# Designs tried in a protein design chat: VH-VL binders against q0aze0. Part 1

All scores and structures are predictions.

Target 1, 268 residues: q0aze0
Amino acid sequence: MKIILVNNRFKENTEKKAQEIAGQLSALNVEVIIDNGLDEPYAGTVDFIMVLGGDGTMLRAARRYGQRAIPVLGVNMGTVGFLSNIEINELAEYLPLILREEYSLEARMMLEVAVFQQQSLLTRVFCLNELLLRSNSPRMLSFALEISGQKLEPYRGDGLIVSTTTGSTAYSLSAGGPIADPQLDAFIVTPVASHIINKRPLVVSPEREISLHLLEEREAIIGIDGQIKMDFGAENRVLIKRAPHPLLMVNLKAKPFFTSIDRSLQRQ
Structure headers, positions and changes below count from the first letter of each chain, unless a header shows other numbers; antibody chains aren't numbered by Kabat.
ipSAE, averaged over its two directions, is called F for ESMFold2-Fast, E for ESMFold2 and O for OpenDDE. V2 adds 0.75 times the mean of E and O to 0.25 times the DockQ between the complexes of E and O.
[cut] stands for letters that were removed.

## First folded at step 1 (VH-VL)

Design o17 (framework fv_oberotatug)
Fold by ESMFold2-Fast, scan of step 1:
Structure o17 (fold): chain C 268 residues (1-268), chain A 125 residues (1-125), chain B 107 residues (1-107)
Amino acid sequence: as target 1 above (268 residues)
Amino acid sequence: EVQLVESGGGLVKPGGSLRLSCAASGFTFSNAWMSWVRQAPGKGLEWVGRIKSKTDGGTTDYAAPVQGRFTISRDDSKNTLYLQMNSLKTEDTAVYYCTTDTVTTLYYYYGMDVWGQGTLVTVSS
Amino acid sequence: DVQMTQSPSSLSASVGDRVTITCRASQSISSYLSWYQQRPGKAPNLLIYAASSLQSGVPSRFSGSGSGTDFTLTISTLQPEDFATYYCQQSYSTPLTFGQGTKVEIK
């Protein structure tokens, strides 16, 4: 068996835990690859991915490995989050189940984001939460949204979020989007500070293609999961669709999504 | 089992036409960008062109030597890729391979990872 | 068009040798480079993608390095099945272009 441990090199406690866990797994004849996110993704085949950290570390793991149809387990390291399934102090209890492959998998849709310059593909990126189109200056954007070939009336404002249902509790929530059951497949399209009063969040089929481009030359950026930023100008367009494969999240214990989000909202 | 199988090659005269087919199995063909690559006898690999998935617009790109003469198309209901070759020249003599095309991302890079065994096209009098 | 130049065009080697093949792009292609192996009479096989990522199922004796314009494929310990022609290929821009190939022959 071969496992990837994904951690954050810049957090000393996660680095120490990763080394400790790698030693324990090696003692059980498990080959361990440590991925701190700063090098290229491990190119070989693996049986399991264990993510040590908070939601940010899970988002990075999903972008790097989510399209490979490999089980991914989030192990919380003490921060509040929605993407982990077990706590680090529970790992020893659940490790035998992991090694015997005695767990269920929960599929989480991902976005495929393709950025073009004129007719040329510049970059294609996968993400678990969302794409954000945002102004990079105090000036509002004017941009076009097209859904499966249907051209909507122009948007005018600070930007737009195209989110998965998993991402419904991230930036989309902050911009006024709905809370969605992460087990549903849908795009959530949420305007950011729209100057057009009746631009509401849209919930659309995951089979639809979403296209965005600027109608005026402005300084703008495309943000992916809050971690990747790319310049976006009037010569660019972005195409968003459902990624070919969902992220396969390991479910070892019941984690009630709705009661967790409800408690989080009451404390804020 | 992931597989590509080419067919339709043969001997044709200069100025003639020929249609190649490539049958795909074992993967979701409709999501794949597909390319044709050729190799003249004793020569290196030469990219002919590609077709994007329908969801990426279904557009085609061609190498300059074949632009205007060759047409790439796909039938997702039959999991089949086609290369229509018109106005054939002796320089088009080659083994033609179908392959999954390269798709690049910031963190997820692909090469042409699935290849057929090739079909020989000979353009001669 | 991006032109890809390989060196050497051919080399002779023995089983157990370390083999190095280089590939140069006429302009920067970042890391959008793949390496392929082709045995006589057979279809090409992908070895390396994204300049340095080993394709699933390919032996670890194969490795790739480089970025921008200069790239290298290394076979650390040549095996009998490795006598083949090797091609680099850029995917940075259309038209996609291959190097002219490097033939690795038995000494």
Scores: ipSAE 0.000, ipTM 0.383, lowest interface PAE 15.9, mean pLDDT 85

Design o37 (framework fv_oberotatug)
Fold by ESMFold2-Fast, scan of step 1:
Structure o37 (fold): chain C 268 residues (1-268), chain A 123 residues (1-123), chain B 107 residues (1-107)
Amino acid sequence: as target 1 above (268 residues)
Amino acid sequence: EVQLVESGGGLVKPGGSLRLSCAASGFTFSNAWMSWVRQAPGKGLEWVGRIKSKTDGGTTDYAAPVQGRFTISRDDSKNTLYLQMNSLKTEDTAVYYCTTDPKYTGYYSLDYWGQGTLVTVSS
Amino acid sequence: DVQMTQSPSSLSASVGDRVTITCRASQSISRYLSWYQQRPGKAPNLLIYAASNLQSGVPSRFSGSGSGTDFTLTISTLQPEDFATYYCQQSYSIPWTFGQGTKVEIK
């Protein structure tokens, strides 16, 4: 059995804990690969991915490994989040179930994001929460949105979010998007400070392709899961579609999504 | 009724300057993006440049042949658009049209046009 | 710059004819294309915006189609007042550029 431990080396607590867990797993004849974010993703075959940290660490793990159809477990280390399943102090209790593969999997859709310069592919990236197109200056953007070849009236404003249902509680929520059951597959398209009256979030089929490009020379960026930032100009086009494989999230204990989001909303 | 009335055209020698004005009425000028388009005698249309509403930053854009020589400005209190033309060349000879671009559509179509004012750059 | 090329540069037609004018962009401009009519001695007027949307007050005999690089303006039943020069224009990328014009002349 090979397991990847994903952590953030710049948080001393998570690095120390990753080393400790690696030692424990090694004693059980489990081969451990530690991914602290500095190197390229491990290229070999692995059986399981254990993410030590908050939602940000899980988002990085999903971008690096989410398309490989490998079970991914989020282990919370004291921060409130939506992507972890167990707490770090529960790991010892659940480890035997992990090693015996006695758990259920929840499939979470991901986005495939392809950025072009004119007709040349610049990059292709996968993400779990969202793509954000936003202005990188005080000037608002004018941009075109196409959904499966259907050209919508242009958007004018600070930007646009294209989100998965998992991402419905992330940046899309802050921009006024709906809360979606993460077990549904859909794109949520949420405007950011639109100047066009009555621009509302759209919920569309995950089989659709979404295309974005600027209509004017502007300083803009494309943001991926709030972690990756790319310059975006009038010669760029982005194409968004459902990724070929969902992220397979491990459920070792029931996590009641609706009561969790309800508590979060009461605090805000 | 939307009306755009250009003025200030005339005969000028190469190297000279002219300031064109466009008086607007019948719409909310302060919300509108405004453009200048020119047409040389017997030739086609050529976009000169545009100015955005102040709400959208009041920025200007120009076609390469006029960049650095022409300046577009607006006075929302007077509902007037201006084109300051410096270092005029014989190839600047054209009828200059004032046009409006409704910002709300985002397509930047030139919905309304004035009657035009003739600028002749000649000895 | 985005180059706009119209075809034909001129055509002769009779009242009642169906007239088709094409416009080609040197790169994809999505649907950021407008069509204008200019009668002799008059200012241009907008006919079609966003490739296929008829401007208010424009007769229904005018229609537009296309997206990306290839666009068409159609006049289903030419009327006497339609003898004019027609221009396409892209507003996708600065500088905005016009086609060279298509003159529709009486046969």
Scores: ipSAE 0.000, ipTM 0.380, lowest interface PAE 20.4, mean pLDDT 86

Design o4 (framework fv_oberotatug)
Fold by ESMFold2-Fast, scan of step 1:
Structure o4 (fold): chain C 268 residues (1-268), chain A 126 residues (1-126), chain B 107 residues (1-107)
Amino acid sequence: as target 1 above (268 residues)
Amino acid sequence: EVQLVESGGGLVKPGGSLRLSCAASGFTFSKAWMSWVRQAPGKGLEWVGRIRSKTYGGTTDYAAPVQGRFTISRDDSKNTLYLQMNSLKTEDTAVYYCTTDSPYYDILTGYEFDYWGQGTLVTVSS
Amino acid sequence: DVQMTQSPSSLSASVGDRVTITCRASQSISTYLSWYQQRPGKAPNLLIYAASSLQSGVPSRFSGSGSGTDFTLTISTLQPEDFATYYCQQSYSTPYTFGQGTKVEIK
């Protein structure tokens, strides 16, 4: 059995904990690869991915490994979040279940984001939460949104979010988007500070292709999961579609999404 | 428009204290890691320390020369970063810059947040 | 700590020249390297991140290359506004460290 331990090199104590866990797993004849963000994603065959950290570390792991159809377990290191399933102090209890593959999997859709310059593909990335198009200056953007070839009226404002249902509680929520059951597959399209008052969030089929481009030369960026940013100019186009594989999240114990989000919203 | 505006610099005597503030606007401050970088007159850039976002534990790291004397904190409700400087030494004389930092980048598609303020001068007199 | 060494410490050049600045890390830092430009009396501004990615709004005459321990910043056709001090910085490990700087001055 081969497991990748994903940790955040900048988060205090996580690298030491990753080494401790790697030692424990090695004693059980499990081969361990540690990914702390220093290198390219591990290219070999892997049976399981264990993410040690909060939601941010899980988002990174999903981008790096989510398309491989390998079980991914989020282990919380003390930071409250939506993407972890167990706490670090529970790992010893659940480890035998992990090694015997006695768990269920929850499939979470991901976005495939392709950025073009004219006809040339510049980059292709995957993400779990959202793509954000936003202005990088005080000037509002003027941009075109197309959904499966249907051209909408131009958008004017600070930007636009294209979110998965998992991402409905992240940036999309802050911009006025709906809370969605993460087990549903859908794109949520949420405008950011639109100058046109009647622009509303859209919930569309995950089979749709969404494209964005600027109608005027502006300083803009494309943001991915709040962790990756790319320059976006009038010569660029972005195409967003459902990624080929969902992230397979390990479910070792019940995670009550609706009660968790309800409590979070009451506390603001 | 992304802006970082430092304030609170000035003249202090050795052993004194100062608190610097950095007011942030135009980006989601609460998700950003933040750093302080200083530059002594006629010298190069020196990283002072950083504070992680709340999602990453809100923890701090410091360069050895300031460890135990300086404290970095943040107030996400006010989009403001702070640097509390205690037991100031003449070697701490510098322009102090507030900067953003990203905990993650990918070789292919990664982008480090790199917004810098205009700086605020701290002079520790002999 | 990761030590960053720049070469040269200073360089004299004419408008139109190709300028190359190197930066060496005391240990492998993958591509966690940024290049900054500082004009006299101004705050630093980012030119290159992830060793080779050009920051938005930075002219295409600037380019970066390298990985591991050896990195290069190139200015293909020096312009009058490029006379400045340039710094490399590693963000691989705390404490983050800068090179000592390279001053590009008029020949």
Scores: ipSAE 0.006, ipTM 0.376, lowest interface PAE 10.5, mean pLDDT 84

Design o7 (framework fv_oberotatug)
Fold by ESMFold2-Fast, scan of step 1:
Structure o7 (fold): chain C 268 residues (1-268), chain A 123 residues (1-123), chain B 107 residues (1-107)
Amino acid sequence: as target 1 above (268 residues)
Amino acid sequence: EVQLVESGGGLVKPGGSLRLSCAASGFTFSNAWMSWVRQAPGKGLEWVGRIKSKTDGGTTDYAAPVQGRFTISRDDSKNTLYLQMNSLKTEDTAVYYCTTGPLWFGELLSDYWGQGTLVTVSS
Amino acid sequence: DVQMTQSPSSLSASVGDRVTITCRASQSISSYLSWYQQRPGKAPNLLIYAASSLQSGVPSRFSGSGSGTDFTLTISTLQPEDFATYYCQQSYSTPLTFGQGTKVEIK
């Protein structure tokens, strides 16, 4: 068995714990590749991905490996989040189940984001939570939103979020979007500080294509999962659609999504 | 263990030039965003600028007071960040910190800071 | 540029006190706000990011709240090591800007 162990090099305790876990797995004849997020993704074949950290580390793992149809387990390292399944102090208990493949998989949709300059594809990235279009200056954006070829009335405001249902509890929630069951497949389109009255979040089929472009010369950025930033100008267009493969998340124990989010929202 | 060590500070005359270095260890430097933040004696923090990772194109951004005078660069083979300061003014007197950390929503979180290096611009 | 205004500029407190520091942005910055602590003679430390997310290793007595233009840092039970200067920072747009700082001094 070959496992990628994803951690965050910027956290001393997570790096030390990753080395400790790698040693334990090696003693069980498991080959371990450590990915601390700073190097290019491992290009070889692997059987399992174990993510050590909070939601941010899982988002990075999903962008790097989510399209490979490999089981991914989130192991929480003390940061409260929605994307981990077990805590680090439970890993020893669950490790035999992992090695025997005694777990279920939950599919989570991902976004495919393609950024164009006129007719030329500049980049293509995948993400688990959301794409954010926002102004990179104090000036309000004026932009066009198209959903499956249907042109909506222009938007004016700070920006727009296109989110998966997994991302409904992330930035989309902060911008006024709905809380969605992450097992549903849908895009959630949430305006950010819209100047136009009655611009509401939209919940649309994941089979739809969403297109965005600026209507006026402005400095803007496209943000991916809160971790990647790309400049976006009037010469650019972004196309968002369902990614070819969902992220396959490992379930070793039940986590009550709705009661967890309810408790989180009531603690201010 | 992530460690950042600034060097190159000192006394320089107005109109002069100085180059600061930040030696990085404990992480893969070429894939990290880096920034410079300064603090004048007894004053608050002021963002100077940042440089994106090699993977993200290595582009730079600057605060208005230093735009056109300062240049941020990196040497990934040496794990070193630089700040080239030209046409120095007395108001550039400050402790200069280099920072790095994880990205959040496309922005660098300054989770790790060096010890700082003092630049004094005086005649 | 987005201007960050912190209040108060300084405050005096005793160990065990609840301390509240506010930060106001000149325009909406959504949740693109971080809080930093700087102890005398030391480099700053990240405490809070995304307005309310506690950085790993930071004591749970620190909390952040707010969105849009108004933000608050709370220290629920002040400890001796918390006498420091606190800065908010917006990362919504470049250039990144810090508040002017709030010095928490012993009474």
Scores: ipSAE 0.000, ipTM 0.424, lowest interface PAE 16.4, mean pLDDT 86

Design o9 (framework fv_oberotatug)
Fold by ESMFold2-Fast, scan of step 1:
Structure o9 (fold): chain C 268 residues (1-268), chain A 126 residues (1-126), chain B 107 residues (1-107)
Amino acid sequence: as target 1 above (268 residues)
Amino acid sequence: EVQLVESGGGLVKPGGSLRLSCAASGFTFSNAWMSWVRQAPGKGLEWVGRIKSKTDGGTTDYAAPVQGRFTISRDDSKNTLYLQMNSLKTEDTAVYYCTTEGYDILTGYYSPLDYWGQGTLVTVSS
Amino acid sequence: DVQMTQSPSSLSASVGDRVTITCRASQSISSYLSWYQQRPGKAPNLLIYAASSLQSGVPSRFSGSGSGTDFTLTISTLQPEDFATYYCQQSYSTPLTFGQGTKVEIK
């Protein structure tokens, strides 16, 4: 068996735990690759991905490996979050189940984001939560939204979020989007501080293609999962569609989504 | 690029009046919330007040020490912010900065003071 | 009004040092906190907004953390241009209020 351990390079405790776990796995004849974000993603075949950290580390792992149809387990390192399944102090109890492949998988849809300059593809990235288009200055954006060839009335405001259902509790929630059951596949399109008070979030089929471009020259950025930022100008276009493969998340113990989100909302 | 240029500072006697201007360029001024912040010589920053964009109601807010004496206004056709200062006191002596209030994407509110002018000095003394 | 208190009021440090400045609010302000840097004779510059979000163009050695009432600004490896006064500021409620400032001086 070959396992990738994904950790946060800036967290000393996480780095130390990753080395400790790698040693334990090696003693069990498991080949281990450490991914702390410094190098390109491991190109070889692997059987399992273990993510040590919070939601941010899971988002990075999903972008790097999510399209490879490999089981991914989130192991929480003390930061509460929505994407981990077990706590680090529970790992020893669950490790035999992991090695015997005695777990269930939950499929989470991902976005494929393609950014163009004129007719040239600049980049293609995948993400688990969302794409954010936002102004990078006090100036309001004016931009076009097209859904599967249907041109909507121009949007005016600070930006727009195109989210997965997994991302419904991230930036989309903060911008007034709905809370969505992660078992559903859908795009959630949420305006950010729209100049028009009655612009509402849209919930659309995951088979739709969504495109965005600026109608006026503005300083804007595209944000991916809150981690990747790209300049976005009037010469750019972004195309968003369902990624070819979902992220396969490992379930070793039941985590009730609705009671977890209910408690989180009580703290807001 | 965003630029804010303050003008109108100078020496005034207690009880006098002065009007500051801030010329804005490099962004759509009419959409921006604007603030004034002051700093007395050798002291810290003190928020004076704000004016919202006309689309957000064009309302003003003031810190208690200046309420009733200072008035903030804007002329979107000239991309200019104003601070009218009446009944000036010696404790109003400060460098006055013009600032924009940026959009906080996480909270959905205009909150950080993201661009600042270089300031204009107002001295209130005999 | 929300009162903002910074600690320390001044500190001496050397290039390469890790510098930590704290800010406390008199009531919970969620994450509605910004950090500013003011170099001598210059206007303030925004460093951090929403407690932990790095402003575009600001070096990655600056980081912010905290929520509610307790907040921290960290400079991981102090550079010569970082000798300045730092201010926290809440935008949770009007009036907007600043901390008294922390002066980072050459040791």
Scores: ipSAE 0.000, ipTM 0.384, lowest interface PAE 17.1, mean pLDDT 85

Design p11 (framework fv_patritumab)
Fold by ESMFold2-Fast, scan of step 1:
Structure p11 (fold): chain C 268 residues (1-268), chain A 123 residues (1-123), chain B 113 residues (1-113)
Amino acid sequence: as target 1 above (268 residues)
Amino acid sequence: QVQLQQWGAGLLKPSETLSLTCAVYGGSFSGYYWSWIRQPPGKGLEWIGEIYHSGSTNYNPSLKSRVTISVETSKNQFSLKLSSVTAADTAVYYCARGTRFLEYLSSYYFDYWGRGTLVTVSS
Amino acid sequence: DIEMTQSPDSLAVSLGERATINCRSSQSVLYSSNNKNYLAWYQQNPGQPPKLLIYWASTRESGVPDRFSGSGSGTDFTLTISSLQAEDVAVYYCQQYYSTPRTFGQGTKVEIK
């Protein structure tokens, strides 16, 4: 068995723990590849991905490996999160089930984001939560949104979020979007501080293609899962569609989504 | 250009809770870690902790039992609470943007800083 | 935690003379896979917040004069000011970003002789 152990190298406790876990797995004849996020993703075949950290580390793992249809387990290291399944102090108890493949999988949709300059593809990125288009100056944006070729009336405001249902509790929630069951597949399109009063969040089929471009020269950025930033100008266009594969999240322990989000909202 | 504006109460009595807020203008709030760093008078810099726009935090282990950093992404603001203050917590407190490169999770170095808030703890 | 130690604590340098500040980390901040040193340098003028000078041990931040240079690898790093100007009177700090918590050196005060 070959496992990728995804770790945050900039957190001393997680790096040390990753080395300890890798040693334990190696003693059981499991080959371990450690991914600290500093190099290119591991290109070889693997059987399982174990993510040590909070939601941010899981989002990175999903972008790097989510399209490979490999089981991914989130192991929380004491941070706030919705994407981890077990705590680090529980790993020893669950390790035999992992090695015997005694767990269920939950599929989470992902976005495919393609950024163009004129007609040339600049980059293609996958993400689990959302794409954010936002002004990078005090000036509001004017931009066009097209859904499956249907051109909507122009948007004016600070930006727009195109989110998965998993991302409904991330930045989309802060911008006024709905809370969605992560088991549903849908795009959630949430305007950010729109100056047009009738611009509402949209919930659309995941089979739709969404495109965005600026109508005026503005300094803007697009953000991916809050972790990748790209400059976005009037010469750029972004195309968003459902990624070919969902992220396959490992369930070893029941983690009730609705009671968790309810408690989170009551605390803030 | 990116500007960080910070505010909060600067005079505290021992055992009280310090509360400071930082607002980000002229740039993207999302996609960065936002940090609090303090400097006691005449001494060096001490990193307190950081928060991502999603709410994920990393704290200095020496302070983690007393520190809470929170974020309001809709306002482009993040805040520091430090409980049970003592005279040892007297310092200038800075907010700062933790820069990073694509595909790397954690902030690396700090490219934009707030002006600082002097916090004095005295009886 | 990675401890950062600077030397000297202070130095006095004549205008136009070279200033050299050393920084030592308690463990390597070089990541062997990408061959990068996770080390930054800051300048702090009296009454102001720190300003970023150098990152990745040797890359100069935009707008920083070319008289500032960084060198070193692993555990031993140097900030050099080739020709000290009056505005360079400040405290300088090194910082590692190899692991959390982020840690800074104790600072080196640069004064004019």
Scores: ipSAE 0.000, ipTM 0.403, lowest interface PAE 13.8, mean pLDDT 86

Design p12 (framework fv_patritumab)
Fold by ESMFold2-Fast, scan of step 1:
Structure p12 (fold): chain C 268 residues (1-268), chain A 122 residues (1-122), chain B 113 residues (1-113)
Amino acid sequence: as target 1 above (268 residues)
Amino acid sequence: QVQLQQWGAGLLKPSETLSLTCAVYGGSFSGYYWSWIRQPPGKGLEWIGEIYHSGSTNYNPSLKSRVTISVETSKNQFSLKLSSVTAADTAVYYCARELGYSYGPEYYFDYWGRGTLVTVSS
Amino acid sequence: DIEMTQSPDSLAVSLGERATINCRSSQSVLYSSNNKNYLAWYQQNPGQPPKLLIYWASTRESGVPDRFSGSGSGTDFTLTISSLQAEDVAVYYCQQYYSTPRTFGQGTKVEIK
């Protein structure tokens, strides 16, 4: 069995814990590759991906490996997040189940984001939560939104979020978007501080293509999962569609979504 | 423009628990790590810890046994609790947003709150 | 953890003259594969929070005047103010974000002669 341990070497104790876990797995005749986020993703075939950290580390793992149809387990190193399944102090209990492949999988849709300059593709990236278009200056943006060839009336405001259902509790929630059941596949399109009355969040089919471009030259950025930043100008266009493969999340422990989000929103 | 507003009790006695809250306005709370950083009078900056909008935390090892950071996503707020305070904890406490690029997981601080002076005296 | 050391502790410079601040890390903050230095510089005016000036050792934050520049790689870094203005009187801090915990230099106070 070959396992990738994804950790964030820059977060407290994760590098030391990753080395400890790698040693334990090696003693059980498991081949371990450590991915600390600084090198290129491991290109070889692997059986399982274990993410040691919080939601941010899981988002990075999803961008690096989410399209490979490999089981991914989130192991929380701190306070409970939405993307982890078990706590680090529970790993020893669940490790035999992992090694015997005794777990279920939950598929989570991902976005494919392509950024163009005119007709030329500049970059393509996958993400689990959302794409954010936002102003990088005090000035509001004027921009166009097109959904499967249908051109909407222009937007004026601070930006727009295109989110997966998994991302419904991230940026989209703060901007007034709905909380979505992660078992649903849909794009959630949420305006950020729109100056146009009645620009409301939209819930659209994941089979649709969404495009965005600026109508005026402004200082703007495209943000991916809150971790990647790209400059965006009037010469640029972004195309968003459903990624070819969902992220396959390992379920070892029941984690009730709605009670978890309710508790989080009312946490003291 | 992102603005961070912070508040909490500024005068404490030794052994009490410090409690501070930071609220985010003018930008998105979700999708970012949010940090607490402190500065004793006349001295440099010390990172305390961070929280992702979902509740995942990382703490400075020197403070880990005494620090708890929590989030209230519905209000775009996050809070710091520091237990068993001493005179050495007297400092201005700042909340801050972390921003980075695709080149690595660690981040620098692009927006800061105005700071809250916390004085610990008997 | 990575220790950050600045020099000098204080610096007095005449208006319009160059100010140079050094920062040294106890270990390299350069990631060789992407050739990026995980180093930032902040400006702190009296009674105010720190303000980001430079990240990735040499990239100016939006809105920061071009008289501010960062240079260096690995363990040795420099912040340069090419022509000091009155508004530049502040304490300056370097910060590494290569490793956790994030650590800051002790600060350099820049004053007018």
Scores: ipSAE 0.000, ipTM 0.411, lowest interface PAE 14.7, mean pLDDT 85

